# VHH binders against Imidazole glycerol phosphate synthase subunit hisH (hisH), part 2

Target 1, 214 residues: Imidazole glycerol phosphate synthase subunit hisH (hisH), of Cyanidium caldarium (Red alga) (q9tlq8)
Amino acid sequence: MKNIGIINCGMGNLHSVSNAISNIGFNPVIINASKDLVSFACSALVLPGVGSFDLAIDRLEKKNLIEPVKLWIQEDRPFVGICLGLQLLFEGSDEGSKPGLKIFNGYVSQFKHSLVKKVPHMGWNKLYFNRFNTIDNLVPHYFHYDLQPWAYFVHSYYIEPKDCYTFNTTSLTFYGKQKIVSSISYNNILATQFHPEKSGLFGLFILKRFLSSY

## First folded at step 1 (VHH)

Design c09 (framework vhh_gocatamig_d2)
Fold by ESMFold2-Fast, scan of step 1:
Structure c09 (fold): chain B 214 residues (1-214), chain A 120 residues (1-120)
Amino acid sequence: as target 1 above (214 residues)
Amino acid sequence: EVQLVESGGGLVQPGGSLTLSCAASGFTFSSYALAWYRQAPGKKRELVAGIYSGGYTVYMDSVKGRFTISRDNAKNSVYLQMNSLRAEDTAVYYCARDIEWYGTGYFDYWGQGTLVTVSS
C-alpha cells in the first residue's frame, strides 16, 4: 500500500482528503514537519487547504515546509494541490504581501461583484477540459469528450496564470461573467481549484488515476 | 466582425503533400489559440492539431510526424503542413478560434472549411 503524504498547513480539509485517499486504495499520512517526509517515504504529496493565501504561507514557513515542498516539486516527484493548494503554487495574492511557492507565473485574485452574483463561488459547476492536450491524465475513461464533468467548488479567490502554454492540460469553469482556470496538469503536478474529495465519483477517479501512475 | 478563411485544399495523390492556410481578421490574433479540425462524410468532427498563443503545439496521434501546425502572428495566419497524405485524411478541414490563449478546446468562431481529397 503506498503512502500519500497530506501536508498539514493548518488550513482545513485534512479529514475529507485523508478519507478520499483511503477510499481509492492508498495509505494517507499526515505531514506536520519536514522530518515526516523522510519518515513516511511518501509516493506523492497532497497540499489541501481553504482560506487565506498569506496565512497558509506563514504557517508553512513556521513548520519549515516551504523549501522541502519546493524541492519535492523541483525533483519532479508527484504532487497534488487542492483549492488553496493550487493557489499557493503561484507568485502571490493580489490582496496579500507574502510570496507563494512560485512554481508557476501568475497571481491569485479575488472575485469582483461586478462579474459574479455571489462570493464565494459555492456549489457544483462544469469543467471544460483542454482538447488540445493528447495526455488523458485528468479526464476519466468513462467520460467521453462531449460529456461534461461536474465538480464541487467553494472559493473566493481564483488563479490568473501567465504562462499556460507549458501546462499539459487545463480545465475552465464559468461563474457568472468570470472565467476560472479550474485545474492544471504539469509534469507530475495535478492541481485543482475544485475539491476532488467532495466531487463524487469524478473527483475520486481523477485522484486515483493520477496517484496510480506512481 | 471575426472571420476565419481557409484555403489550400484540393485533390492530391496518396503520399503527396498540401499546405492549408487560415487567414484571420477582426480580433487580436496573437491573443488566441487556434486549431485545425476535420470532418469526413458520415463521421464526427475531430481535432487534428492545435497551437497556443505562445506557440506550443498539440497533434492527434494519427497525424503526428506527418502534419505540422504553425502560426504567423504578423500575417494573422495559421497553417497546417500535411505530408505523407493517406486516403483516410480525406475530409473538410476547418480552422477554429479557441475562446482563450491557452487552448480550452471550446471554439467561438469557425471557418467555412476547405475540402481535401486524397485519391488516385
Scores: ipSAE 0.006, ipTM 0.256, lowest interface PAE 10.0, mean pLDDT 84

Design c10 (framework vhh_gocatamig_d2)
Fold by ESMFold2-Fast, scan of step 1:
Structure c10 (fold): chain B 214 residues (1-214), chain A 121 residues (1-121)
Amino acid sequence: as target 1 above (214 residues)
Amino acid sequence: EVQLVESGGGLVQPGGSLTLSCAASGFTVSSNYLAWYRQAPGKKRELVAGIYSGGSTVYMDSVKGRFTISRDNAKNSVYLQMNSLRAEDTAVYYCAKEFLYSDEWTTFDYWGQGTLVTVSS
């Protein structure tokens, strides 16, 4: 049974992510401090969270986890970002002044009430995957964009990547007049705006496929 | 019905300044990433400057400190203020609304017709 490290940045979803990891056949281990990364032999790291970008950065700084997480990613070790965990990979958020992990170029922007019926974007929504790049998408070949798998979202902010061409794969969703990047992959990184741990069999399959590859 | 219309190009002397305008319709500039690209004859199209929906900006190294991208939400327009112009800045300048995409989604990108900037004495 492989250990999967789940980073506790104090931003929620820890329990549901731990349950999902357990349900797909791995051993979840909670990473509360940098010493835990040394103590546990983890095959992959998961960074979950919901809510404030700046608060998450502050909490990761307090736990001395910013540089260890950056180093993990720099070493091409398997990494999963969920919701806020996806957003933290970027340069920063329009919400505040704290720099993100700066793994990817681009920023995190807020939905505008005037353009969408409701903030947050909450509930199930369709995912659009490029059918010609299914091998690199970590999605079964039978899931092409015509099939439109559904995933669960709850977010008030969305990513605006620069140079999106650098990603191996990207999935999209649509909310009001906004086109939303719903997931990205790059080398050994999988990061989703939706919550795979709350997205039924589809979400669990994506997590299992990614984690089983390592 | 998404459209981008550039204006403000022309002939300018080295060291001069020029402001390009991009009028957008069919969407709101304050809710999208918008960028200025340029293409000189025989060269690849290159990113000059971009503005994210929240107002953060990015620039290519050769224009930092000389060019400024901005927007006017009331006019639904994006601008590129170009100062200290050089002969190397001669190009057709394009306004683009970019969708965050893979190659298969390029149809979601919208480009204007372009506006020519010539820097010559």
Scores: ipSAE 0.005, ipTM 0.268, lowest interface PAE 10.8, mean pLDDT 81

Design c11 (framework vhh_gocatamig_d2)
Fold by ESMFold2-Fast, scan of step 1:
Structure c11 (fold): chain B 214 residues (1-214), chain A 121 residues (1-121)
Amino acid sequence: as target 1 above (214 residues)
Amino acid sequence: EVQLVESGGGLVQPGGSLTLSCAASGFTFDSYALAWYRQAPGKKRELVAGISSGGSTVYMDSVKGRFTISRDNAKNSVYLQMNSLRAEDTAVYYCAALTWEGDYEYSLDYWGQGTLVTVSS
């Protein structure tokens, strides 16, 4: 059984992510410090979390995990970002002052009540896949063409496609009048704004396909 | 009329170099991300390299350090410099202009007709 490292940045969701990893046939190991990355032979890293961008960066800094995580990604080792974990891959948050991991260009924005009826965006919503981006390695070809699956969201911050003119975007979701980036698949990175660990069989399927590739 | 016209494809020996060019017309070039995709016989089309409107770049893992994408907004052109070519780089290369604006259910994208690159000795 392969070890999958789950980074504890103190922002929650460790239990549900660990359960999902276990359910799809891998061994979850909690990464609390940089030494754990050396001690545990991990096939992939997962960065989950909910809440504040700046607080997560501060907590990762205190645990000395910022540079080791950047190095993991720089070495093209498999990496999954979930919810806040997707957001931390960007340059920063519009409301904050802390730099993100800067893997992707752009900034995290807060939902405006003038464009959406309720904040947070909470509940099930549709994924619209970019027809030219590859989800084929994550889902069978027939899902890619015809299926617009539903996934579970709970977030107050988002990445806007027009602020991020990058072919890293794999799927979009529409919430009120706002378009959001709901997932990114780029080389050895899978990042989702939704919670695959809470998104039924589809979410588990995507995680299993990605992690089984390594 | 939107057009993307690729050029620069051809035959090269392993270890050689080739520059692909894509000339664009009919849209606001500097607002689009530009990308090179490739498709080998019997395989799916895959993203090789891309460049955002702001100049940020991404590359497929197998071409990092060998290929360089660049754009010239004054000439409405995007380029792919390919060095240290390998047999597995043999494919039809397609230029694409990408955006998520327009039809809200689909990306508004433009594609060229492709240019063949054959790496053989």
Scores: ipSAE 0.005, ipTM 0.190, lowest interface PAE 11.5, mean pLDDT 81

Design c12 (framework vhh_gocatamig_d2)
Fold by ESMFold2-Fast, scan of step 1:
Structure c12 (fold): chain B 214 residues (1-214), chain A 120 residues (1-120)
Amino acid sequence: as target 1 above (214 residues)
Amino acid sequence: EVQLVESGGGLVQPGGSLTLSCAASGSTFSYYALAWYRQAPGKKRELVAGISSGGSTVYMDSVKGRFTISRDNAKNSVYLQMNSLRAEDTAVYYCAAIPYGEDWYPYDYWGQGTLVTVSS
């Protein structure tokens, strides 16, 4: 059974993510401090979370996890970002002033009431994979874009599609008049705005396929 | 938001060549996939060629090897080089800009079209 490290930045969703990892055949290990990354032989890291961008950065910083996580990603080791975990990969957020992990260029944007009727974007919604907005017009085998899958969302901030064009396999989701990035696949990174741990068989399928590749 | 303006259409003899250009203004050009569609008299609009933000291309079977799509992000333009033109290539050609995650149709923005007439 392979160990999958789940980073505890104190932002919630640990139980549902741990259950999903366990249900697909892996051993979830909670990473509470930088020493845990040294001590455990993890095949992949998962960064879940909901809520405040700045608070998550502050909590990761206090646990000395910012630089170890950045190094993990820079070494192209398998990494999954979920909801807030996807957002933290960017330079920063409209929500606050703290710098993100800066793995990707761009900023997290707040929904505008002129474009959407209700905030948060909450519920099931459809993923669209744009064949023309990947370098090879290919999606990884763990995405079923021909099936036009649905996933579960709950978020008040989003990533603009324009910030994800370079070398990323990106899915888009439409919420009101707003287009949002719903997933990124880049090198050994899988990052989702939706919650695969709450997205039925589709969410479990992509997590299992991605993690089984390592 | 993006606005598209096509140019380069005209009358050409069978076997001839034309280059169509599409200039974009408005939203960030480099993040769009771009496509050329055509609509011949009495037919529905069909995809001719497309190019991703990363430069990957796709072509309709009947034009593959004859047409080449390219883009120039510095000039906010996309081009369709059309060689070995046939009477059946006669159509109004439309440029379309496609943001991430969308199917090929419908598009957010279409150009006005440019007429290509190949003498039979």
Scores: ipSAE 0.006, ipTM 0.173, lowest interface PAE 10.4, mean pLDDT 80

Design c13 (framework vhh_gocatamig_d2)
Fold by ESMFold2-Fast, scan of step 1:
Structure c13 (fold): chain B 214 residues (1-214), chain A 122 residues (1-122)
Amino acid sequence: as target 1 above (214 residues)
Amino acid sequence: EVQLVESGGGLVQPGGSLTLSCAASGFTFSSYALAWYRQAPGKKRELVAGITSGGSTVYMDSVKGRFTISRDNAKNSVYLQMNSLRAEDTAVYYCATYSEIWGSEVYYTDYWGQGTLVTVSS
C-alpha cells in the first residue's frame, strides 16, 4: 500500500482526511517534521487545515516544513492542498503579514457582508469547471451532459479568480455575489477550497483518481 | 463575432527561435485572458503558456525559461516568443481566449484560432 503523507500544520482536519485516504485504499502517515518525509517514503503529500493563514505558516516554519514542502512541489511530486492548504500555496493573506508558499501569485481575501449574506460560506455548493484545465479529465464521466457536481465548503477566506492564474483555475463556485476559486489543477498539484473528504462520492472519487494516477 | 488569427509558424532547426502572433477581434481584448495551446499528432491538446488580463503569466514546465508570452492591448494581440526549440516542441499551436464571466466555462471557454504549425527538425 502506498504511503500518503498528511502534513500536520496544527490547523485541524487530520482525522477526516486520514480516514478518507484510508477509505480509498492508501496508507495515511502523519508528517510532523521533515525527517518523516524520508522515513515514510511518501508517494504524495496532502496539506489540510482550517483557520488562520499566518498561524499555519508560523507552525510550518517552527516544524522546518516550509522548504521541504516547496522542494517537493518544485520537483513536481504529487501534492494535494485542502481548504487552508489551497490558500497557503498563494503569496499571502490580505489580513496577514506572513508570506505563503508562493507557488501561485495572488492573495487570500476575506468575505465581505456587502457581497455575501452569511460568513462563513458553509454547506454544499456547485462547481463550474474550466475546460482549459485537467481536472475534467480526472472525472469526465461525472460531468457527462453538463452535470453539476456539488462539494462541501466551510471557509471565511477565499481566492478571487482574478487573483489566481486563470489557466490553473479548474473550477469556480458562486457564493452570493462573490466568485471564488474552488479548485486548481497544475502539473502534479490538486488544490481544493472545498473538502473532498466531506464531499461524498464526488470528493472521494477525485481524490482517489488523483492519488492513483502518479 | 470573435475572431482569432494565428501566424508565425514554420520549419526551424533545433536550437532555433520563432515568434507566434495572435490577432484578436470581436471582444474587449484587455478584459480577457489569452493562452497558447499546442497539439502534437496522437497527443492531447496541452496548455503551453497563458497571460491574464492583469498580465500574470503561466508556463508549462518544459518551456519555462525558453518561451515568453506577452500581450499588446493597443494592438489586440498576444505573442509567444519561442527560443531554444526542441524536436518535442513540434505541434500545431493554437491561440485561445478565456472568459471568466458567468457561464463562460461552458460556452465561451474554448474560443479558438485555426492554429499554426511549428515543425522543429534537422
Scores: ipSAE 0.000, ipTM 0.162, lowest interface PAE 11.3, mean pLDDT 81

Design c14 (framework vhh_gocatamig_d2)
Fold by ESMFold2-Fast, scan of step 1:
Structure c14 (fold): chain B 214 residues (1-214), chain A 120 residues (1-120)
Amino acid sequence: as target 1 above (214 residues)
Amino acid sequence: EVQLVESGGGLVQPGGSLTLSCAASGFTFSDYDLAWYRQAPGKKRELVAGIYSGGSTVYMDSVKGRFTISRDNAKNSVYLQMNSLRAEDTAVYYCAAKYFPEYGWEYDYWGQGTLVTVSS
């Protein structure tokens, strides 16, 4: 059984993500410090979380996990970002002061009431997959363009990518008049704005397909 | 009506060079981002190089400094100059034209692919 490291950034969702990892046939291990990465010999890392960008960065800094996580990604080792974990891969929040992991160019922006009726974006919504930019076999053939699966969202901020906009976007979602990049794939990174651990069998399917590739 | 037609693939020895070309028709070429993807047997398809409508470029780390993507809007063509080829570069290479409109992926186009084999 392969170990999957779940990074504790103090922003919640550890239990539900840990349960999802167990349910798909892997051994979840909680990463609280860089020594845990060595101790557990993880095949992949998962960065979950909900809430504040700056608070998550602050908590990762206090745990000395910023540099180990950046090094993991730099070494092209498998990585999954969930919700806040997707957002932290970018340069920063446009309302905050803390720099993100800066894996991708672009910023995290708050929803504007001129474009959406209610904040947060909360509930099930459709995924429009880019059939040309999924890691092969992550998404079933029938989910391309013709069939849009549903996933669970809960967020008040969304990513505005620059360099991964056309080539790296895996799915889009529409909320009111706002277009959301709901997932990205780049090298050995899968990052989702939705919560696969809360998105039924579909969410478990994409996690299993990605993690089984390594 | 819309077509991407690739050429330039073939067999080369390690350390050799190839230039891939992709000729496009049936859409407003200058508005599109263009890219080269590759897929090796048993592997997933991956982005090799991209060139935005404005001319800026992106590269996969393993090809940076060895491959160069360019475009000629007057000829509706995109090119991939591949130097210092390695056995690991063996794959089918695909030309793609991408446009990220406000409403989805309707305007993405793909070529048929061209085989590049780096071997003796």
Scores: ipSAE 0.012, ipTM 0.337, lowest interface PAE 7.8, mean pLDDT 83

Design c15 (framework vhh_gocatamig_d2)
Fold by ESMFold2-Fast, scan of step 1:
Structure c15 (fold): chain B 214 residues (1-214), chain A 122 residues (1-122)
Amino acid sequence: as target 1 above (214 residues)
Amino acid sequence: EVQLVESGGGLVQPGGSLTLSCAASGFTFSTYALAWYRQAPGKKRELVAGISSGGETVYMDSVKGRFTISRDNAKNSVYLQMNSLRAEDTAVYYCAAWTEYDSSGYLYFDYWGQGTLVTVSS
C-alpha cells in the first residue's frame, strides 16, 4: 500500500482527509516536520487546511516545511492542495502580509458583500469543468451532460489567478454573482477549493483517480 | 438508508451478451442520475455509461454501439445491456447514483452498490 503524506499545518481537517485517503486504498501518514518526508517515503503529498493564510504560512515556517514542500512541487512529484492548501500555492493574500508558496501567479481575495450576501460560502455547490483538459478522461463525461458534480465548500476567501488558462484544467463554481475557480490541475498538481473528503463518493473519486495515477 | 443492489453478472464467452440490473431504494429515484462504472483487478475504476434524470445518456468510447444504459422509474431500476462482449470488458461493474438538483445547502447524495462480476472468457 502506498504512503500518502498529509501535511499538518495546524489548520484543521487532518482527520477527515486521513480517513478519505484510507478509504480510497492508500496509507495516510502525517507529516509534522521535514524529517517525516524522509521517514515515510511518500508517493504523494496532500496539503489540507482551513482558515487564515498567514497563520498557515507561519505554522509551516515553524515546522521547516516551506522549502521541502516547494522542492517537492518543483520536482513535479504528485501534490494535492485542499481548500487553504489550494490558496497557499499562490503569491499571497490581499488581506495579509506573508508570501505564499508562489507556485502560481495571483492572489487570494476575500468575498465582497456587493457580490455575495453571506460569508462564508458554505454548503454544496455545482462544479463546471473544462471538458477538454482534465487530469483524467473520465471526469469530463460528468460535466458536459446534466450529470454535473456537486461538492462541499466552506471558505471566506477565493483565488484570483493571474493566468488561469495556463492550467491543464479548472472547474468553476458560481456563488451569488462571484465566479470562483473551484479546482485547478497543472502537471502533477491537483488543488481544490472544495473539500473532496467531505464531498461524498464523487470527492473520493477525484482523489482516488488522481492518486492512482502514481 | 440509500441502497443500490447490482445483479446480472456472470461468465460469458466473447461475442456474448449480458444485462446488468441495479435496484435502488431509499431515495426518490426519478430525480437521480445513475451510472455504471467498472474496475478490473489492478486497474482504475472507470465510467462505462451514465443516464441523467432527464434520460440523456453518455458512454465510454470503447463501449459505444455495444452497450445501452436505460432506466425504469416505476421499478426504481437502471440497466446496462451489454452486447458483443470482449475479454477486456472483464471487470466488477458498479452502479452509482447522485442527485441533479440546485444547491440547497448541505444536501448531496452520492451512493455506490457493492458490484457484480462480469467475466468474458472461453
Scores: ipSAE 0.005, ipTM 0.132, lowest interface PAE 13.8, mean pLDDT 80

Design c16 (framework vhh_gocatamig_d2)
Fold by ESMFold2-Fast, scan of step 1:
Structure c16 (fold): chain B 214 residues (1-214), chain A 121 residues (1-121)
Amino acid sequence: as target 1 above (214 residues)
Amino acid sequence: EVQLVESGGGLVQPGGSLTLSCAASGFTFSSYSLAWYRQAPGKKRELVAGISYGGSTVYMDSVKGRFTISRDNAKNSVYLQMNSLRAEDTAVYYCAAEQYYFGEPSYMDVWGQGTLVTVSS
């Protein structure tokens, strides 16, 4: 059974992600400090979280996890970012002051009340996949009746699709009049704005397929 | 300033061929995905064919093998070659551009005015 490291930056969802990893056939190990990355032989890292971009960066920095996580990704080792974990891969937040991991170009934007009825975006919503990229590795046709699965979201910040057009596979979601990036596949990175651990069989399936490739 | 202009529509017999052209201006054409949509009376707009900035293509099932989409970045143009035309292909055909394409009409950034294609004997 392979070890999957779950980074504890104190931003929540640790237990539900750990349970999802166990349910799909892997051994979750909790990464609380930089020394834990050396102690565990992990096949992949998962960075979950909800809430503030700057608070998460501050907590990761105090745990000395920023540089080890960046090095993990730069070495093209398997990485999953969930919700806040997707956002932290970018340069920063429009409303914040702290730099992100800077794996991707662009900034996290706050929802504009004029374009959306409520903040946060909370609940189930549809995913639309880029038709020019192969999605079979992540979302096989036979699993979904219409190739437009639903997933569970809870977030107040988002990534605009314009910042992601060069990625291998990206899905989009509509929230009010705003279009948002709901998932990214790029090299050995899977990043989702939704919570696969709370998105039924679809969410578990996408996690299992990604992690089983390593 | 930013615009798409379609041409090449007309009346054609069943089994015939027609080439639609779409000329783009006011944006960096090579960075955009282009698509052809069609709308028949009483129906919603549907994706016919799309081509990415990288040259990858997508087609609706009913036109696969009959229609071919292509682009010419030097001419800022996209084309739809339509062969073996059927009465069911009768519609207004629209050219559309989007930097990141999903086949969803509401995601298209720029739309042309449309060109009518009538397949009748």
Scores: ipSAE 0.013, ipTM 0.288, lowest interface PAE 7.7, mean pLDDT 83

Design c17 (framework vhh_gocatamig_d2)
Fold by ESMFold2-Fast, scan of step 1:
Structure c17 (fold): chain B 214 residues (1-214), chain A 119 residues (1-119)
Amino acid sequence: as target 1 above (214 residues)
Amino acid sequence: EVQLVESGGGLVQPGGSLTLSCAASGLTFSDYALAWYRQAPGKKRELVAGISSGGSTVYMDSVKGRFTISRDNAKNSVYLQMNSLRAEDTAVYYCATEYLGDFYEYDYWGQGTLVTVSS
């Protein structure tokens, strides 16, 4: 049984992600400090979270996890970012002052009431896949060819397609008049704006396929 | 209406260099991401290099450090500078657009240009 490290940045969803990892056949281990990355010999890291970009960065800094996580990613070791975890991979938030992990170029934007009915974007919504950056190895045949999968979202901030390398963007989602990046696949990174741990069999299958590849 | 016109392919010795060019017409060039793909006999088509509308670039691992993609919005053109060419780089190279508005909309493709690396 492989150890999957779940980074505790104090921003929630830790329990639901831990349960999802356990349910798909892996051993979840909570990473509270850099020493835990050495102690548990993880096969992959998961960075979950909801809420404030700057608060999450502050909490990761206080736990001395910023540089170890960046090094993990720079070494091409498997990494999953969920919701806030996807957002933290970027340079920063337009509303904030703290730099992100800067794995990807661009900034996190807040939803504008002129383009969307309500904030947050909350509920099930469709994923539209990018054929230039496929997750064929992650998406089951019936979802890839026959169906547009639905996934569960809850967020007030988003990544615009223009702020993400189009060739790294795996799927888009539409909320009101706003397009959002709903997933990214790049090297050994899988990052989702939706919550795979809350997205039924589809979400669990994507996590299992990605983690089983390592 | 929309056209991509490729040039610059040819026969080159291992270790040599080539520059591929792609001129686009009939579109608002600055709104599009552009990519170079290649396909060798018996192999799948693969993304070699891409450049977003904002200028961010991506490269296939095997060409990183050897190939450089660039764009000139004033000339509606995208370029692929290929250095330290290897036999395994032999392929037909295609220029393509990625439309930012819809990932499932039609992509525009060039006719392809043959690059042969041999001794």
Scores: ipSAE 0.006, ipTM 0.212, lowest interface PAE 9.9, mean pLDDT 82

Design c18 (framework vhh_gocatamig_d2)
Fold by ESMFold2-Fast, scan of step 1:
Formats: C-alpha cells, sequence, structure tokens
Structure c18 (fold): chain B 214 residues (1-214), chain A 119 residues (1-119)
C-alpha cells in the first residue's frame, strides 16, 4: 500500500480526506512537518482545507511547510489541492494580505451579491469539463457519455486564474451568474474547488484515478 | 474544414535537435491559444509549451531553456524548437488550438507526430 501524505495546515477536513484516501486503497499519512515527507516516503501529497486563505498560509509558515511544498511541486511530484488547497496555489486573496504559494498566476476573489443570491456556494452542482484536454483517467469513462458529473461545493471564495490556457485540463461550474473554475490540472497537479471526498463515487473515482497513475 | 497537421518528428540522438511544425486551416488562427502537448506510452498527456495570441509563452519545467515555442499568424503555423533532447522527451507530440473559454468552442487537435530520442 502506497503512502499518501495529507498536509495538516490546521484548516479542517483532515479526517474526511484521510477516510477517502483509505477507502480508495491507499495509506493516508498526516504531514505535520517537512521531516514527515521523508519519513513516510509519500507517493503523492494532498493539501486540504476550508476557511481563511491568510490563516492557512500563516499556519503553513509556522510549520515550515511552505518551501517543502513548493519544492515538491517544482520537482513535478504528484500533488492534490482540495478547496482551500486549490486556492493556496495562487498569488493571494483579494481580501487578504499574505502571499500564496504562487504556483499559478491569479488571485482568489469573494462572491459578489450582484452575481449570486447566497454565499457560500453550498451544495451539489454540475461540472463542465474542458474536452480539449480531458485526461481519461481523471473521470470514469461512463461520465463522458452524456452523464453530467455533479460535485459537492462549500465555498465563499473562488479562483481567478490570470491565464487559464496554462492548465492541461479545467472544469467549470456556474453559480447564479458567476462562472467558477471548479478544477484544474497542470503536469502532476490536480486541484479542485469541490470536495471529492464528499462528492460520492465520482469524487472517489477522480482521486483513485489520479493517485493510481503514480 | 478545420485541421491541424504536425510535422518534423523523427529519430534523434540524445543532445540533438528537432523542430516541430503545425500547420492550421479552417479557423481564425490569430485569435487562438496554441500549444504543444506530448504523450509517452502508458503516461498521461502533458502540456509542453503554450503561446497566447499576444505572444506570451509558458513551458513545462523540464523543457525550460531547451525548447522554444513560436507562432506565425501570417502562415497559420506554430513551432516547437527542441534542443538538447533527452531520452525522456520521447513521446507523440500533439499540436492544439484553444479558443477563449467564455465562448465554449470545439478546440482543435492534430493527429500527433512521434519523436524518438535514442542512441
Amino acid sequence: as target 1 above (214 residues)
Amino acid sequence: EVQLVESGGGLVQPGGSLTLSCAASGFTFSSYYLAWYRQAPGKKRELVAGITSGGDTVYMDSVKGRFTISRDNAKNSVYLQMNSLRAEDTAVYYCAAVYDWEGYQYDYWGQGTLVTVSS
């Protein structure tokens, strides 16, 4: 059984993500310090979380995990970002002062009342995949046959990439009049705004397909 | 009829160079993001290099400094100059044209061209 490192940034969802990783046939190991990356010989890293962008950055800084995570990604090692973990890959939050991991250009923005009726965006919503470069192993083949994938969301902020053409694959969702980038892939990165650990078999299949590639 | 036609692939020794070309027809080329992807047997397809309509470029980390993407809008062509080739660069290389996401259009793919780096 391969070890999958789950980064503890103190922002929640650690238990549900650990359970999902176990359920799909991998061994979840909690990463609290950079030494844990070496000790556990992880095949992939997962960065989960919900809540405040700045607080998550502050907590990762205090654990000395910012540079090890950046190095992991720079070495093109498998990486999964979930919800806040997707957002932390960007330059920063429009409402905050802390710089993000700066893996991708762009910012995290808050929903505007003029475009959406309720915040957070909470519940199940449809995904529209970029068919230009959809990786077959990211979704089960039967979801490509007129089955519209649905995923579970709970967020008050969304990413605004500066150049979406940088990504190999993206998916979108629509909430009110707001277009939301719901997932991205780039080299060996899969990052989702939705919670695959809460998105039924579809979410589990995405995680399993991605992690089984390594 | 829309088409992308790749050329320039072949066998090359480690440290050698190749130039891939992609000729496009049937759409307004200058408005599209153009990219080179590659896929080795048993591996996922990955972005190698991309170029925006404005000429901004992006590269996969392992090819930075070795590969150069360019476009010629007058000739409806995109190119990938590959220098200092390594065995791990062996793959089928695909040309792709992508329109702005706001107007969901069929994006276009070529059939691919094989690059083999071996001695």
Scores: ipSAE 0.000, ipTM 0.134, lowest interface PAE 15.4, mean pLDDT 81

